VH-VL binders against o74964r206to316. Designs and how they scored, part 3

Target 1, 111 residues: o74964r206to316
Amino acid sequence: KPLSSLEARAKVIMRQVRRYRDGSGRQLFAPFERLPDPRMFPEYYQAIEQPMALEVIQKKLSKHRYETIEQFVDDFNLMFDNAKSFNDPSSQVYRDADFLKNYLADVLRLE

## First folded at step 2 (VH-VL; framework fv_lerdelimumab)

Design L17
Fold by ESMFold2-Fast, scan of step 2:
Structure L17 (fold): chain C 111 residues (1-111), chain A 119 residues (1-119), chain B 109 residues (1-109)
Amino acid sequence: as target 1 above (111 residues)
Amino acid sequence: EVQLVESGGGVVQPGRSLRLSCAASGFTFSSYGMHWVRQAPGKGLEWVAVISYDGSNKYYADSVKGRFTISRDNSKNTLYLQMDSLRAEDTAVYYCARGGEYYYGMDVWGQGTLVTVSS
Amino acid sequence: SSELTQDPAVSVALGQTVRITCQGDSLRSYYASWYQQKPGQAPVLVIYGENNRPSGIPDRFSGSSSGNTASLTITGAQAEDEADYYCNSRDSSGNHLVVFGGGTKLTVL
């Protein structure tokens, strides 16, 4: 069976954001692929109310938990906002999250 | 290119100390957990220690706990292993490897540096 | 370590299929990764998260698991596949410790 139009669009957006490479060939998305182990990084989970990563978004898509594309986008924004909240503004992770959040907005504008 | 380069190995007498370094290049070092793994001559791989991306969490194999200290300097893209109270059984090639979560494995390894503990 | 057990050696004829196994109670809860090591070289990750291949790893390598056993399968073994293979996972204690199997030496006849 074909995917719903929402799921098809979400997968295109997800791949485009995940595959982004800067001028040096660096893939900015790497820190956002998976949730940290809570036992190894307990301070992250104490600081962040709603942890989010690509693996969670992919699971929600596979279980049809997004009713609108806006809900899917909200989880990506939450993921990047979590990184910006937890990390120092001068850090690479913060800057990458900020860039990717803006890049996501640009990707959506093209739809 | 993504690479890790170890240094600091050598011959050392029992009870002394060595500090190993691992220089990272070609990736955002501060985004990854890092491991030390060793291999005694003719033997298998033995995990030694791991450090989280920001240095806040560290875990050690029981065989080295209390003697070895893993650390990192994200401003210098460098991982360290301080080895104190060295024993003959610590003789091994020491590899640094990139890996945060166990699920993704350790996908980038250095060439290794040989540590020989003998009198 | 006895936490993850591998047979020390296995042989396969050129072009045939071989399965290398890793056994331990932690594999009921955690996925295995597999590493290839050739003499004088650093280990190379060939499978992670049970059955994912890193970029550049040939598709003849695959992983599977059932119960407390993880397996690495090489379909159509090549001469270049002759190496030591190590499984890797978390230990069963839940204390964030990482453990390697003892290694299996694969000989391609």
Scores: ipSAE 0.000, ipTM 0.556, lowest interface PAE 14.6, mean pLDDT 85

Design L18
Fold by ESMFold2-Fast, scan of step 2:
Structure L18 (fold): chain C 111 residues (1-111), chain A 124 residues (1-124), chain B 109 residues (1-109)
Amino acid sequence: as target 1 above (111 residues)
Amino acid sequence: EVQLVESGGGVVQPGRSLRLSCAASGFTFSSYGMHWVRQAPGKGLEWVAVISYDGSNKYYADSVKGRFTISRDNSKNTLYLQMDSLRAEDTAVYYCAKDIYGSGSKYYYGMDVWGQGTLVTVSS
Amino acid sequence: SSELTQDPAVSVALGQTVRITCQGDSLRSYYASWYQQKPGQAPVLVIYGENNRPSGIPDRFSGSSSGNTASLTITGAQAEDEADYYCNSRDSSGNHLVVFGGGTKLTVL
């Protein structure tokens, strides 16, 4: 089935952000692929009002739950903001979330 | 200790050229983008140019485009700014600065380490 | 517009809270970084990526952003906080990659 222009744009943005690698070949996006296991991290679900991860965004996109590209971008920003809220500012995950949020903004400007 | 040390500043006449150097130590120079930022006497900070970690991408402020060239030598941990066709308005303290984001980033958002600056005075 | 606007001066009484603001269209998409500069010295990064503090920066410094506005807050200002403060972000115009605000001179009374 042909993709809507929103779905086509969203998939391009998503893949570009997901594929980013630093100079060591490390893919910064790995922690954001899936929601934390609630059995291992119950404190995450107590602290974070609206959990978000790529798996949730992909499911929403496939079910046509985004009316605008802005709603799609909002979920990516929520995902990174959740990571910054839950993790210590000195942690790698916090720094990677901060970087990827800015990288997402750059991707949006250049598309 | 993470350090950046600028050199090459001085007094130069309008229309001439000057090359600034920035010696880096205490971090993996080849992993970070590098910036040049200037400040005219009594004025605010003005961004001048940036170069990616591998030297493949270079960007310039409109005020210096076509006159200044940023380059780097990762084997010597040194950043350069070649300044051609100098004008009185180029008079400033020139700082080199390291990009915040680490290894392999080609996108630039801020500067966490700064040199002490080198003064360039363009006067007749 | 791609430029970042700051008020040129602000004052705060010793021990009180001050907020320095930075406005620009690019702040809708990019976080601001904040720099402190004292006379005759190089700038010092105090906040980056919304609210990250580099090692050695006191916890009285914090950052926030909403819409086209970024703010640096100093809670319980000290005499040594008297300085010029610059915001910095990406330029959205396509002509410049990076842009600084005009700077705000903070006087601690």
Scores: ipSAE 0.006, ipTM 0.660, lowest interface PAE 10.0, mean pLDDT 86

